# VHH binders against NADH-ubiquinone oxidoreductase 40 kDa subunit, mitochondrial (nuo40), part 9

Target 1, 349 residues: NADH-ubiquinone oxidoreductase 40 kDa subunit, mitochondrial (nuo40), of Neurospora crassa (p25284)
Amino acid sequence: ISDVTITRTGKPIIRNQGGRSSLGGHTATVFGATGQLGRYIVNRLARQGCTVVIPFRDEYNKRHLKVTGDLGKVVMIEFDLRNTQSIEESVRHSDVVYNLIGRDYPTKNFSFEDVHIEGAERIAEAVAKYDVDRFIHVSSYNADPNSECEFFATKARGEQVVRSIFPETTIVRPAPMFGFEDRLLHKLASVKNILTSNGMQEKYNPVHVIDVGQALEQMLWDDNTASETFELYGPKTYTTAEISEMVDREIYKRRRHVNVPKKILKPIAGVLNKALWWPIMSADEIEREFHDQVIDPEAKTFKDLGIEPADIANFTYHYLQSYRSNAYYDLPPATEKERREDREYIHML
Key: E = the ipSAE of ESMFold2; O = the ipSAE of OpenDDE; V2 = 0.75 times the mean of E and O plus 0.25 times the DockQ between their complexes.

## First folded at step 1 (VHH)

Design z4 (framework vhh_8fcz_2)
Fold by ESMFold2-Fast, scan of step 1:
Structure z4 (fold): chain B 349 residues (1-349), chain A 125 residues (1-125)
Amino acid sequence: as target 1 above (349 residues)
Amino acid sequence: QVQLVESGGGLVQPGGSLRLSCAASGFTFSSYAMNWVRQPPGKGLEWVSGISGSGGSTTYADSVEGRFTIIRDNDKKMVYLQMTSLKTEDTAVYYCAREVYTEYSGGYTYEFDYEGQGTQVTVSS
């Protein structure tokens, strides 16, 4: 069944059986498009016929690469989060803007405030200035302006700022994500020594990056998502310890685990982060280990989008097969087939 | 003090093979994804391939998939690009690039913050 919806900007959206849409003639700007989540939404939008504008960050004294991919109608534009004109140029001709920009740890060039609050504010101001039809801002689970974690607190303040500038903003708070090259399964599988402060006891509902990408695509054409806040999380609660055990079982290896109390590890991490040329860990990351995922009962979820999220337990084989050391289980044809099947999940929905 | 040093480039005939190497120093190598990017004569930079910090995940540009293989050895702090079935359009300066990954519990950004000096690959008869 095909249904036609006309957007505020006068462009048609044609929905086919299964709730998918044709976005021909739409221009979407995706800030943070080169990240894991951004990669999925860019591919989805391009496949639907959308022209996708990808602003990539130009940090002082760093070389930034223009990533050219076979993603259909993709336009790469250099921008600086501190340069309002470059943000405006990225947004000026867009029908929808996605803001996925964030930091997991602070740096000398970008603090959490610089990126999550000031950066988001500048993007929202540009969206409002050019009267963009849809603005989708990605925040985080546990977003709370009074959080002890600067990451969660700045994400929440960013939400407040963008909603004040563009009231119709759709706010998305994903749980910790898993998928191809994630920082969950891959992080646990890629190290021989695991250093923690809370014994891997933090609880959360990990969510598949593909499901989040599907939700973000739907938010473009589903008018009921405007002005709404969504919390996107998986169907089951796990501790990091439980996920680590699934990883160990899947890769047929045992990793060392060292637990250091927060009062000792946080000062050391702060010194290491400042003394080392590259950040290995941050004090705020250690603090986040002590915060279980808290669901906002007022927020909308995947149920409101008609999406049934995947369980991480069903994907450990697909994402971890390449880490297996046993030749009987790591045959090249099987590994290549699994990678190919994972890539095709992006095009299935 | 971050250093990336490429090597292994040269002149090769169409259909030939070549292996590029990149030696990394000054950072915790296994904590960063590594990429190969190239610049053909008179053109802009093109991303070629990427490999995760552990080596467990690889990605390729459509133009090279099936012909190129990216590999890393974290103990030696090396990343390699094995190129086969080379074409004249593969002629370029190839750069090794370090990827910085910014994660928050719903959003990720990837950028290349350091590149090496490059190694020239020329495919000609």
Scores: ipSAE 0.000, ipTM 0.141, lowest interface PAE 16.5, mean pLDDT 74

Design z5 (framework vhh_8fcz_2; at its last look DockQ between E and O 0.03; V2 from the best seeds 0.00; counts 0 for: pae E 16.9 > 2, grease 26.7 > 24.2, placed apart)
Fold by ESMFold2, look of step 2:
Structure z5 (fold): chain B 349 residues (1-349), chain A 123 residues (1-123)
Amino acid sequence: as target 1 above (349 residues)
Amino acid sequence: QVQLVESGGGLVQPGGSLRLSCAASGFTFSSYEMNWVRQPPGKGLEWVSGISSSGSTITYADSVEGRFTIIRDNDKKMVYLQMTSLKTEDTAVYYCARGYDDILTGYSYFDYEGQGTQVTVSS
């Protein structure tokens, strides 16, 4: 038995009845699929039976994308963010496009403006040209075109450009995300000395990357999300200091904290960003330490999607166990939720 | 330094057998679900089989059920795919994938890929 689904633009899609191995349904393009969030949304879309088109550019990282599991079809396509035709080829057969492309730091080849503004513009132009049913653009918390932080400023300008080109764009502003191999818990656990400029006092509502992925998947088929702006954040406000203490307790190690004046640390971070092949820190990241998350009470949230966001405090064991020394590896989780989940896992298996 | 190294591919006649191997290093192997996926010529990736971290749960794609067997050896940090009754449709590059199955949320992840191993089934 087949059935027919009608998209926002009125296009019929024929779906096949069947189990996990069935094909059909929507076709989705995910720019930035190699990133932290991208792996989760690709998995979610593929589980729903979507064909997922993955534009890729980093030849050394394409091995990370050749494998997607027991999900729908995954199609790899080479692209260059500066090549309009390659972007058009990536989107022209899709009924939804996700733009997750972003940089935590500038590189010699790509500035924040090149990625967050010019790149987003080219993607939005291609989406509009082919009248793609849904365009979902991932921005950031604290997006403000007048921000002292170039990351927040360029993300905000990117929102403006994208919405001017494709007014039905769904804008998503996630809080700092935690999950497997994140830039929050993993960053704190992986170093012996934590270098900061603001004493780790900045506040934000960390969000589980899986919950953000679920929200992004829902935006494919939930027509009420078109033209809306969503701020996706976790249920509780933390300082980086509070999260760092949770990490230390979970891994049974104590990291040294070294607080260095911004005038000293920011130039050092700038040099490291240019000199190193992999991301460690950037000058803009140091500046971002001085800005708390600002929540817009008028923006849509997880509540408008019917999603209950998870608290980071309940996931530290799950994501950090591997950082324990062998003597402490088997000790129980430090959080009550992870302790409950660990007991249930043992009980079931 | 996470590494997955596939081997054991080759040319085989229809009805033949092959055994693929995947050597894993750089992570706590016994904590992860392991999977095989394949990419036929000119087509996208297809999931083939998965095995839970303990080995207690094994799943197969419908197209290979009864012909392929996935095996893991946590002591040697190895994953195997025993393929029998091979068909021309099985021709593909086969990849070993690390997964993490969060039983409480139901999400699965596939991180880090190997270089793959070519299997060609032709008379």
Scores: ipSAE 0.000, ipTM 0.171, lowest interface PAE 16.9, mean pLDDT 76
Fold by OpenDDE, look of step 2:
Structure z5 (fold): chain B 349 residues (1-349), chain A 123 residues (1-123)
Amino acid sequence: as target 1 above (349 residues)
Amino acid sequence: QVQLVESGGGLVQPGGSLRLSCAASGFTFSSYEMNWVRQPPGKGLEWVSGISSSGSTITYADSVEGRFTIIRDNDKKMVYLQMTSLKTEDTAVYYCARGYDDILTGYSYFDYEGQGTQVTVSS
């Protein structure tokens, strides 16, 4: 209910009960807000009445964000991961910072080290400098400084660096995530030919991006998560082969699987990754195919947060239905089970 | 380049008054909503007041309603916050922020803010 009042200067005032922001709300900076996980957490935080600061690199990326709630405000700040001043500007008035920045492959402009270590270091330094209350750093499953995979190694080193700077850092290690814009289901579904080196035998516990986002949100409101490390993984172990089969069944297509020995494919991928400007399979991604997920038994889990993670098998229709060819009008309609699962997903949002 | 520069902050006793100023440059000032926001010590950023591009619509947070007055001068590209009857809880860094409503994304956000000016209310 708004009431119109005239100010002492003669200007009309619209009085809103409670204003546009709730008293006591947090200001959260979310690095990596344009990513799949970032988009979700921004929406979650905004719905909770938080002011969300979104560091962005370009105008195009920010347009991909959509707010479903009107309780919070979003502050857009231009930043560069290599620019300390821009990072500081992003966090200076925040009481919580999320670092969701990560790359699955190196680019000409940014190496894994640049992003996972140096970038994280600068963010942590800014957090410390401005005495931010909470810092939540998203790492990766299989983070290991001694890993043969540069991705895992650099993620682990990033963890070490941020903890050294800000000991209260909450570290989150999500399993491979699935959702609307993942590099798991959609990576498989979007191609006619699947190229691998390990015959899709790698094992992991896929985790729903929504569950991860929920965990991240809860961490903001639970100070006991400070200085803790979380392994966030789904309830069931799958091979890539099993997931691929699910994808085939869901999209009513059979994709061709081509397995090329690592000794051959890895060098080729390495060259291509350096030569091309668009994302393709990298040498490191090939190497990662040979690593099963290893969960740290000392790490906290969804259980510690009271979250029951969803099984990827229950969400394949929802995320992959668009890959069903409209040209085939003869495809069977969605089953009641599929519709139910879709509704459940909507409810979770 | 969009720039917002706040001034006018300082130390004042409870019940006192301050006038904050924000100088805007680098954009069509008269086309944007302007806002004041503040960050109290140890707390998150909170919205204080907003004024529409034309100045025809003014809004305040409940906590400052009746005490604060937001004014804009489109010719000078200035936005002001007259603060009266200041309380200790008004102690904060105050920022002016440009408002933007993105119809495509559904976001309402502040896309630019200044460096802030410190307001301290203490006996």
Scores: ipSAE 0.013, ipTM 0.238, lowest interface PAE 8.9, mean pLDDT 83
Fold by ESMFold2-Fast, scan of step 1:
Structure z5 (fold): chain B 349 residues (1-349), chain A 123 residues (1-123)
Amino acid sequence: as target 1 above (349 residues)
Amino acid sequence: QVQLVESGGGLVQPGGSLRLSCAASGFTFSSYEMNWVRQPPGKGLEWVSGISSSGSTITYADSVEGRFTIIRDNDKKMVYLQMTSLKTEDTAVYYCARGYDDILTGYSYFDYEGQGTQVTVSS
């Protein structure tokens, strides 16, 4: 009827067919709740009956968070990643803490180190101080402290820091994610010209955000996930070029691809980053185009969680239908031959 | 390898009944929402019915509500669609699909579909 799991601190979790009452007495804090993945985990936890604590920085970002069900179980707390007291107030009463905070590019006030290392350290210290039962820290694919990419290097150093402070930390390394309001399919569909440095040849296994959210929810009650590192990736390897072609077929549009060598594009990105309050592209983002996804063979995967991840190819219609012009909305996706004949490629030295 | 095999389709007169079956393999059946989707001749896919992993939450498209019943048997790894009061508009190839609950949108997305089973409703 029901399975009972006893947490590290002795608190029982009852897993029944209905699911919702299993977590009725639990409090979960989600740092980074307004991001793509964060919104899914917040809603999954709220649906399971958790009281969800959502630290937020700005009222504007708070407005983007959508919560289904009983709003009375959601607690919004203003916080600053550099304010230890605000972090402590966010975790003080929690049974589980999720750290999903990250940056794709540095800003004047927040470097990669400030967010991925210093910020993660402060969160882990608060988690340890208040003896929180479970701590799930979301890193990234290709996390390597010696990586040429600052994003990958700082994520890896963040992993090391949180494990040193809270050894039972569950570390999660998601592959590039696709789904509702993603930065993969939406980014490719929303531009008329695609500017790249590596000809879109980077390889990775894109993963459905819903699958990652399901894994993170399971990590709350599955004690076998404690002290483990997970590589969460999709079932099939794609290049960005292959995904871009799927996008072109789905939205029935002709797009131009402009490829600029790294030695030329990185300096330009640096200048634009200095000239703009918000960068359009960063030098580190360009460098990441030259790094294929490398899976850590020592890490656990979706197989260890009993989850069979979705293939991005089966979801392009659902996530891209809004990008079709009215003239093409009801037509099937363009054939490979049709798209190939309409494409233009511009290469610069 | 995820595999879904539909069966039970055929020719039936308007007002008749038919039961479709779907046998699942290659994944943890009890962990996934299951759906029935159909494709009428010359049209795109349309969602028909969904059933949660536990079987406790069931949803239907407005066009079939009250006429169709979705059932699952997790021990046998089967999902069924009991169709009654069939109309000519129900003529389609019916597919069994593994689904994902999109909690943010309130909709289900389909990861895998079987080969389909033809249902023809005509006099």
Scores: ipSAE 0.033, ipTM 0.485, lowest interface PAE 5.5, mean pLDDT 78
ESMFold2 (binder alone), look of step 2: mean pLDDT 83; pTM 0.845

Design z6 (framework vhh_8fcz_2)
Fold by ESMFold2-Fast, scan of step 1:
Structure z6 (fold): chain B 349 residues (1-349), chain A 122 residues (1-122)
Amino acid sequence: as target 1 above (349 residues)
Amino acid sequence: QVQLVESGGGLVQPGGSLRLSCAASGFTFSSYEMNWVRQPPGKGLEWVSGISSSGSTITYADSVEGRFTIIRDNDKKMVYLQMTSLKTEDTAVYYCAADSWGYELFDSYDYEGQGTQVTVSS
């Protein structure tokens, strides 16, 4: 049996029971396609027959774009977030626009406000101008305009701005994500010494990037997601310490942990960021270590999408086996379940 | 202090080979994607090759695919670029660049080296 959904622009989306959705004839623009989540959603949309428009800043940004789709077209368009015309050219022919643009720390060329507020505003204005059917804007967990963390505060203010311009905007707030080459499991596994200010005590529900990507694709055709805010988080709460212990067990080593009070570490990080043009340590990242994940009870979740999010504890072997020393590399092969899970992620490469 | 120091450049004849090296210090090397970028005389910067922090994902510019090989050694904090079948068009200053991962389009390189000159001429 096939289900047929007609978009507001009159285009049919055919979803086969037990099969992929057919997005043939649909055009999606993905801002932020070079990031972890962006690469995943681009490949997912392309595999389902969607024409994917990828705005990129310059040739350097193209290096992160490896698209492995069975069907569909990938169109690369040069753009500048400060150039309204280039943004408009990227969205004018699209049925859906995804805004995944964000920064983990400010740089000389882009502050958090430049990217999360002004950049989002320009994208939303272009989406409204060309009457795009769906606009999905990715924010962050702990988005709060009054947050002590500039990252969380600017993400929240960006949400307010895009909603004021395009009221039907679907807002997505993902928890810290794990997946292939993530900034969580991979980041923890790749260091010999762990430098923290809060003793790795921050609590959050890590979410699988694949589950977030599945939710984003569903938002394209599911009209019930319009004007809604979603908080996408995993099924269990962990501290960074608990995740670090899982990493240590998986890679068969113990790492040195050095904790430096934030009163000392934040000023040093701030000075180094300004003096060297590159952050060695970000003051805002240090401040985020002191903020546990807070759930908005008014927000919708994976339950509203019929998605069961994965537990990070079931994926540590899959994502970390390459970090094992030769002494432990000859351990038994993955189970049948683990091998099936590995095959699901082969297209992430 | 963060440093990326390139070496191995020089003069080579068309069809020849060179191996570039990049020594990294002052940051958590194994957490960063490493890239080679080049600037030909009178032209802008061109990305050449990238290798993920674990080494599992490797990418090349179309102009060098099949001729260049990027390698990393996390224990030694080194990145290499093995260049074969060199052409006059490969003449450029080659830079080593480190980049952190995120979900942002504006991931410019976090750290860049001083560069090493490669000249392909008869």
Scores: ipSAE 0.000, ipTM 0.202, lowest interface PAE 12.2, mean pLDDT 74

Design z7 (framework vhh_8fcz_2)
Fold by ESMFold2-Fast, scan of step 1:
Formats: structure tokens, sequence, C-alpha cells
Structure z7 (fold): chain B 349 residues (1-349), chain A 123 residues (1-123)
């Protein structure tokens, strides 16, 4: 027996008694659909019969959106975050809007403020103007308007702006995410030389992108999530060093690790960003290495959603097997002894 | 001046069938998606089914999936709801509703709703 809930705009949400949702008849707009989390939630919503509106900045980004739903329809609309009418066209027919837009580093065309504050403000204003039923805004762990890190500070200011415009906004603060094409496991596995400033000592609870996607879908139909702030993090605390060690064991490689003091590395990163059309590293990314994850005890968590988050240690093989050489593809992860032996051999050669 | 006129409601026994009809006028019928929504006694509006402007795409609420079929005839400017295996829970006033969307259904709300037709499923 399905449970049918009528939203505040008169729209039905169809939910099966076992907690499964049928989103047939719903239109969801997903800003930032081309990112890791965005691609996942788009496919999840489409599989549940939802019509998904995907605002995109260029044709290349649109090509990366694979929709594998049994029901539903995908509508792709070209937009510009600085063009209010294009944002309004993207939300005008939607029952729910997801704002997943974010940036890990500033560019010449878009600063952190342009994207996280001004962009979020424009989206929230459009959501309010067209009386959209649900608005889910994705922020970040360590969101604090007074943070030394511009990324964390602008994300927090974005939260404040969005909630001032649309008080019923559900705010989501995910921990560093792992999964297909992540910026955690993939980043560590894809580099030959690891360049750090804090010796990989930063601590956090990495979270599976699948668990975050499940939470975001639940927020569409679970009325108890309206006006709430959620911090979504994994069950165990790790340092980047511990995760890097798991990566080394899984891919049968040892990367060179070079630690450069922040006072030297940040100016170099700043100069490189000015000299290149695309940044190799950012000063803010270096600053974030010095900030452990701080949990807000007042925020809701996966426990409030009935979701048990996965441990990254159980997924290293799944996401990293493609980084193994052909000689090691079928072997179990390297032992510490084997890694030490390989390190000695490489040093002698 | 959009007009939607529903018909075909009535009293039917559990397990029976009914066909609801909606005659549309005042707009380019084939350009807009059409929906059926219902209001059970003492409850709010419940969306039942939608059909795209061309008729190539249909969708249904879980509660009616496999039992109801939405059809449209663009030449006659008609949309139909074929109801089979009716249950007492299907008792409601049924409304035909014009979507905001051209060629596809969005269910955000409806430009226009008809006057409704009563369906009562009882022994």
Amino acid sequence: as target 1 above (349 residues)
Amino acid sequence: QVQLVESGGGLVQPGGSLRLSCAASGFTFSSYAMNWVRQPPGKGLEWVSGISGSGGSTTYADSVEGRFTIIRDNDKKMVYLQMTSLKTEDTAVYYCAKDYSRGYYTYKGFDYEGQGTQVTVSS
C-alpha cells in the first residue's frame, strides 16, 4: 500500500509503506548535476520515475550525464549562474530543487563568493519566486562563516543567505566523499608524487557518495527534514595518511611524499594560478590541510534518517582496482612487508 | 478561455470498471500534457495519472498502476481514464487537469481543472 502525501503546493508524493519512494509525477531540478554527487542523485531520481531538469553550462558537461531510470524524463537546459532568467527557467516547473553547485578552487571567472554565496542566492530567490515545494542546499563539513578557509567560510555564508530567502531549506553538510570519480581515493591514487604541507595529518570521517545520495532522495519526501541542517559523515575517523596507506596497499605502489611548509607552498600555488588558465593547486586547498573535521552536535545526522553509513575501508578494492598494473590486478592488497620490500628495491634502482 | 468537462462517473461495485472522459477546448490540446487527479472524501487532492501532449509517455500513481490506463485522442480533443479492478479506496471526485507543460508532464500544479465527476465504489 502506497502512502500519498500532498505537498504544500498541492503536489502528491507517493511513498511505499516499506520506505521506498515512487517519484512518478515529480519534477526535480539538480544544479551541479555534472559533479560526483550530482550524477548519482540524477540517476537515482530518474530511476524512481522523476522528471529531472539538468541546468548545464556547456555541451561537454551534458555528455557525462548517463540516465538509467526505468521511468522519468531528463530535460537539459543551458544556464548561466549570472543570468537570473536562465536560473528561473530551470526551476519554474519544479517540485524540488537541489543546489549542488560548488567549487574546490577559485578561477578568473568565478570566485568562491560568486558561486557559493551569489550563485546560491540567485537560485534561492528563483525557488522562492516560483513557490517550489522543497529546496535542498548542499553545503560542506566545517561550514563556519569565520573559517580561515575561504571554501568553508563561503559555504557557511551561502547557508545563511539561502535560509534567509527560503526558511524551509534543508541544508546538507557532507564530509569528504568517496566513490566513483571522487576527489579523495582517485586523487590519492592518480598522482605519482604527493605534495602536502601538513604531513597528511588532517582528520575526517569520509562518507560514501551512495549514502549521501540516499539521504538527499529521502529529503524530498520526508517532511521532517524541512528547515533542518544535516551533517552527513562516515562511521570512522581517518587521517589522509591512513587513507593514503590504504591506497598504496590496494594499488601495489609507493608514491614519493614531499612536505613543504605552508608559508612556502601557498605563495607558489598563488603564482601558478595566476600564470595558468586552469589551476594545478590552490592556496585554499593547502590551508584546508590544517583543519580537522569538526562535528556540529546540534546538526542532524544519518541516524535521524535511518541510514547506516558505509566505512571507506570496505570499498578501497571496488574503487581502486583500475589503478593496479596488469601484473597485480588479481592479487590481494599489498601487505606492509611487501610495500617495504618494493620501496627498498625502487630506492636501489 | 480554457474549458475541461469531465463525464463517466457513477456507482460501481468493487472489482468493476469505469471509463472517465474529459472534453477539452480553448487551447492547443496536442501541445499540453493532461492529468487526472482525485479527491477522496475527507482528504486532500491526490494525483492519479499523467499523459504527454503526443500521448507517447504516460505515468501512474503506485496505488493505480496496472489497474488504470490514461489515453488521449488529440483529433477529438479528449483524454480518458480507463479504470479496472476498482477498490473502495478509489471512491473520490475525479478531476481532469491541464498541465503547465507543453509535450511533457510536470505535475507542479495545473493551469485549469474541470468541475469533477464523482466515482463511488461500493457494494
Scores: ipSAE 0.000, ipTM 0.099, lowest interface PAE 22.0, mean pLDDT 74

Design z8 (framework vhh_8fcz_2)
Fold by ESMFold2-Fast, scan of step 1:
Structure z8 (fold): chain B 349 residues (1-349), chain A 124 residues (1-124)
Amino acid sequence: as target 1 above (349 residues)
Amino acid sequence: QVQLVESGGGLVQPGGSLRLSCAASGFTFSSYEMNWVRQPPGKGLEWVSGISSSGSTITYADSVEGRFTIIRDNDKKMVYLQMTSLKTEDTAVYYCATEYYDSSGYLEWGFDYEGQGTQVTVSS
């Protein structure tokens, strides 16, 4: 027996027992489809029969997206975040729009404000203009317009602007994500020297990118998620130091650690960013090391979606085995938990 | 400090082969996807091939699939492009380029770091 949900524009979404859905005949636009989370969502939606519209900046972006078989249709549209008409073209025929666009540090061509506030505003205005059924906007943990971190502050400002333009927007604030080719486990495993200002003491609940992707897919067919704000975080709090220790243990290596006070390191990072047109390190990234994850008690969580998030400790072997030397490559997982537990990543795909 | 240095270009006849190399330094090479892009004379940039940070996912432009092979060596911080069955249409300046991901995994996609390029000329 399947449950049938009618969207705001009158389209049916069929949800089978067990949370599976049929999206045949639905059109989804995914901004930021080329990133880790975006690629997962695009493939998920296409496999469920959705027509996926992928705005891309130029031919370079198309390389990340390969969908084969008779499951849905992929439409590639060239766009520029600064060109309103190209954004509108990407959105005008869509039943749902996902905004996953973001930057970890500013570049000479795009500031945090350009992407997180003005870019989000243009997307939201297009969504409102064409009366799109669902709009899902991905923000960040610690989104606070008064944050000392420009990244967190601009993400929060983006939320405010988007919600003011399209009140039914679902806002999603993921914790730092781990997964295939992430910027957490792989970043820690790949460096020879770790340069920090806060001794890796920042605390957060890392979340599996697949769990976030599952939540985003569910939000399409679950109308109870409209107008809600979700904070998506993992089940256990870790410091970056604890995660770095897990990484060292799993890859059978040790890394050098150099701690430089932020009063010294931030000015140096600022000078380097002005001297080079691309940054070597960002002053904002250094500032983020001093901010623990703060939970918003008003926000919904994975609990409200019936999803049980995975613990990063159960996945270090899955994502880090490739960093091992030949002598250690075929050894079992370093943690007893991973050795005994099912491979959740494999079951999700 | 960030450097991408391409080499291996040159003049070859149609049907020939070349191997391009890209040496990376000044960033965490094994955390970045690596790409080859090219610019033919009088045309815009064209993406050629990409390889994921782990090497598990490899993609090619339709125009080069079956003729080019992208390879990476994370220990040596190198990425290579093995080119076979070269055509006059492959004449271009070839660039090695990275991709940047934000801390949450979503991306404004583009090349934060590009090399100086290496010229490939295919003519008789």
Scores: ipSAE 0.000, ipTM 0.177, lowest interface PAE 12.9, mean pLDDT 74

Design z9 (framework vhh_8fcz_2)
Fold by ESMFold2-Fast, scan of step 1:
Structure z9 (fold): chain B 349 residues (1-349), chain A 124 residues (1-124)
Amino acid sequence: as target 1 above (349 residues)
Amino acid sequence: QVQLVESGGGLVQPGGSLRLSCAASGFTFSDYSMNWVRQPPGKGLEWVSGISYSGDSTTYADSVEGRFTIIRDNDKKMVYLQMTSLKTEDTAVYYCARDIEYGSFDWGSSLDYEGQGTQVTVSS
């Protein structure tokens, strides 16, 4: 049994009873395709027959993008957020545009405002100019124009600017994401020392990048998502401390934890950011440690999309097994007792 | 140690031309895309132009499109910026920079540069 939906441009989307869609004949542009989320949506769209246009900064970034499935055509276009023509060339033939561009920290060359507000504005203007059928803009959890964190504030202002230019924009606010080479599980597993300011006490509902990718693909053909704001978060609240503990159990190690008060750490990070064009740590990242995830009760969620998001606790082994030594590869996660006895266990091997 | 040394700046009249050079050392030059960025007096940094690691692709800021040309020579570990039809607004210290990819939603890169740059002054 298959359902057929006809888009505004007259292109059919065939939905099978199993929830699969055929996107043959559709062209999607994905800004930010080389990032964590971008790689997942590109591969998902390509596997379903979509022609995917990938604007990229340079050939080096293009080399790191892996496309699987071989069902769709991938078109690479070089662009820059400060070159309007390159943005327009990337969207002029597209049925859907995804804006996943963002930065975790400002640099001397690109501020949060340059990327999240001005960059988003330029993309939205190009989408409106070429009358693209669907526009999906990825913001962030805690997006609030009055936020003390510039990252959250500029993401929120970007949402407002985009909606003013293209009212039918679908806004997506993902929680902190986990998945392959993420900035959560991978980051925690790859360091010997964890430097924090708030004792890893910040609370949030981590979300699987695959679930977010599935939601973004659905937004292409599900008309009920137009003009809506979605907050995409996982089913359970965790602190970074709880996640760090899960990581330690999976890899059979204990990470050293150094906590430095915000009054001391932020000035140091600020000086380093002024001296460096790429910061080792940013003042805004430190400030974000003091802000728990706040859910907007008016926003739609995975429930509105019929998606059941995964719990990070069920995926730690899958994503962290490569960090185990050969001696621990096939063992279950370390228990509290085993972690307490970890020195004895390791020395017995 | 990574080093980028800019040269070729100077005083030029409006409508004139100038060629900037950047000599790279301390890293595998052919693995990185290269950029030119500038800092006008009393203002922040502005991206000007970029060139891919192979030299096959180039991009330009709207303000310089059609007037500037970026070129690289991987054998000599050099990147160049050919500037024509210079305007008073082009007055700035020009830096060359390499691209490094960072961030979860990063559009692909963060720029990395060092040195004092080269001063370009377009008089009157």
Scores: ipSAE 0.000, ipTM 0.230, lowest interface PAE 13.1, mean pLDDT 75

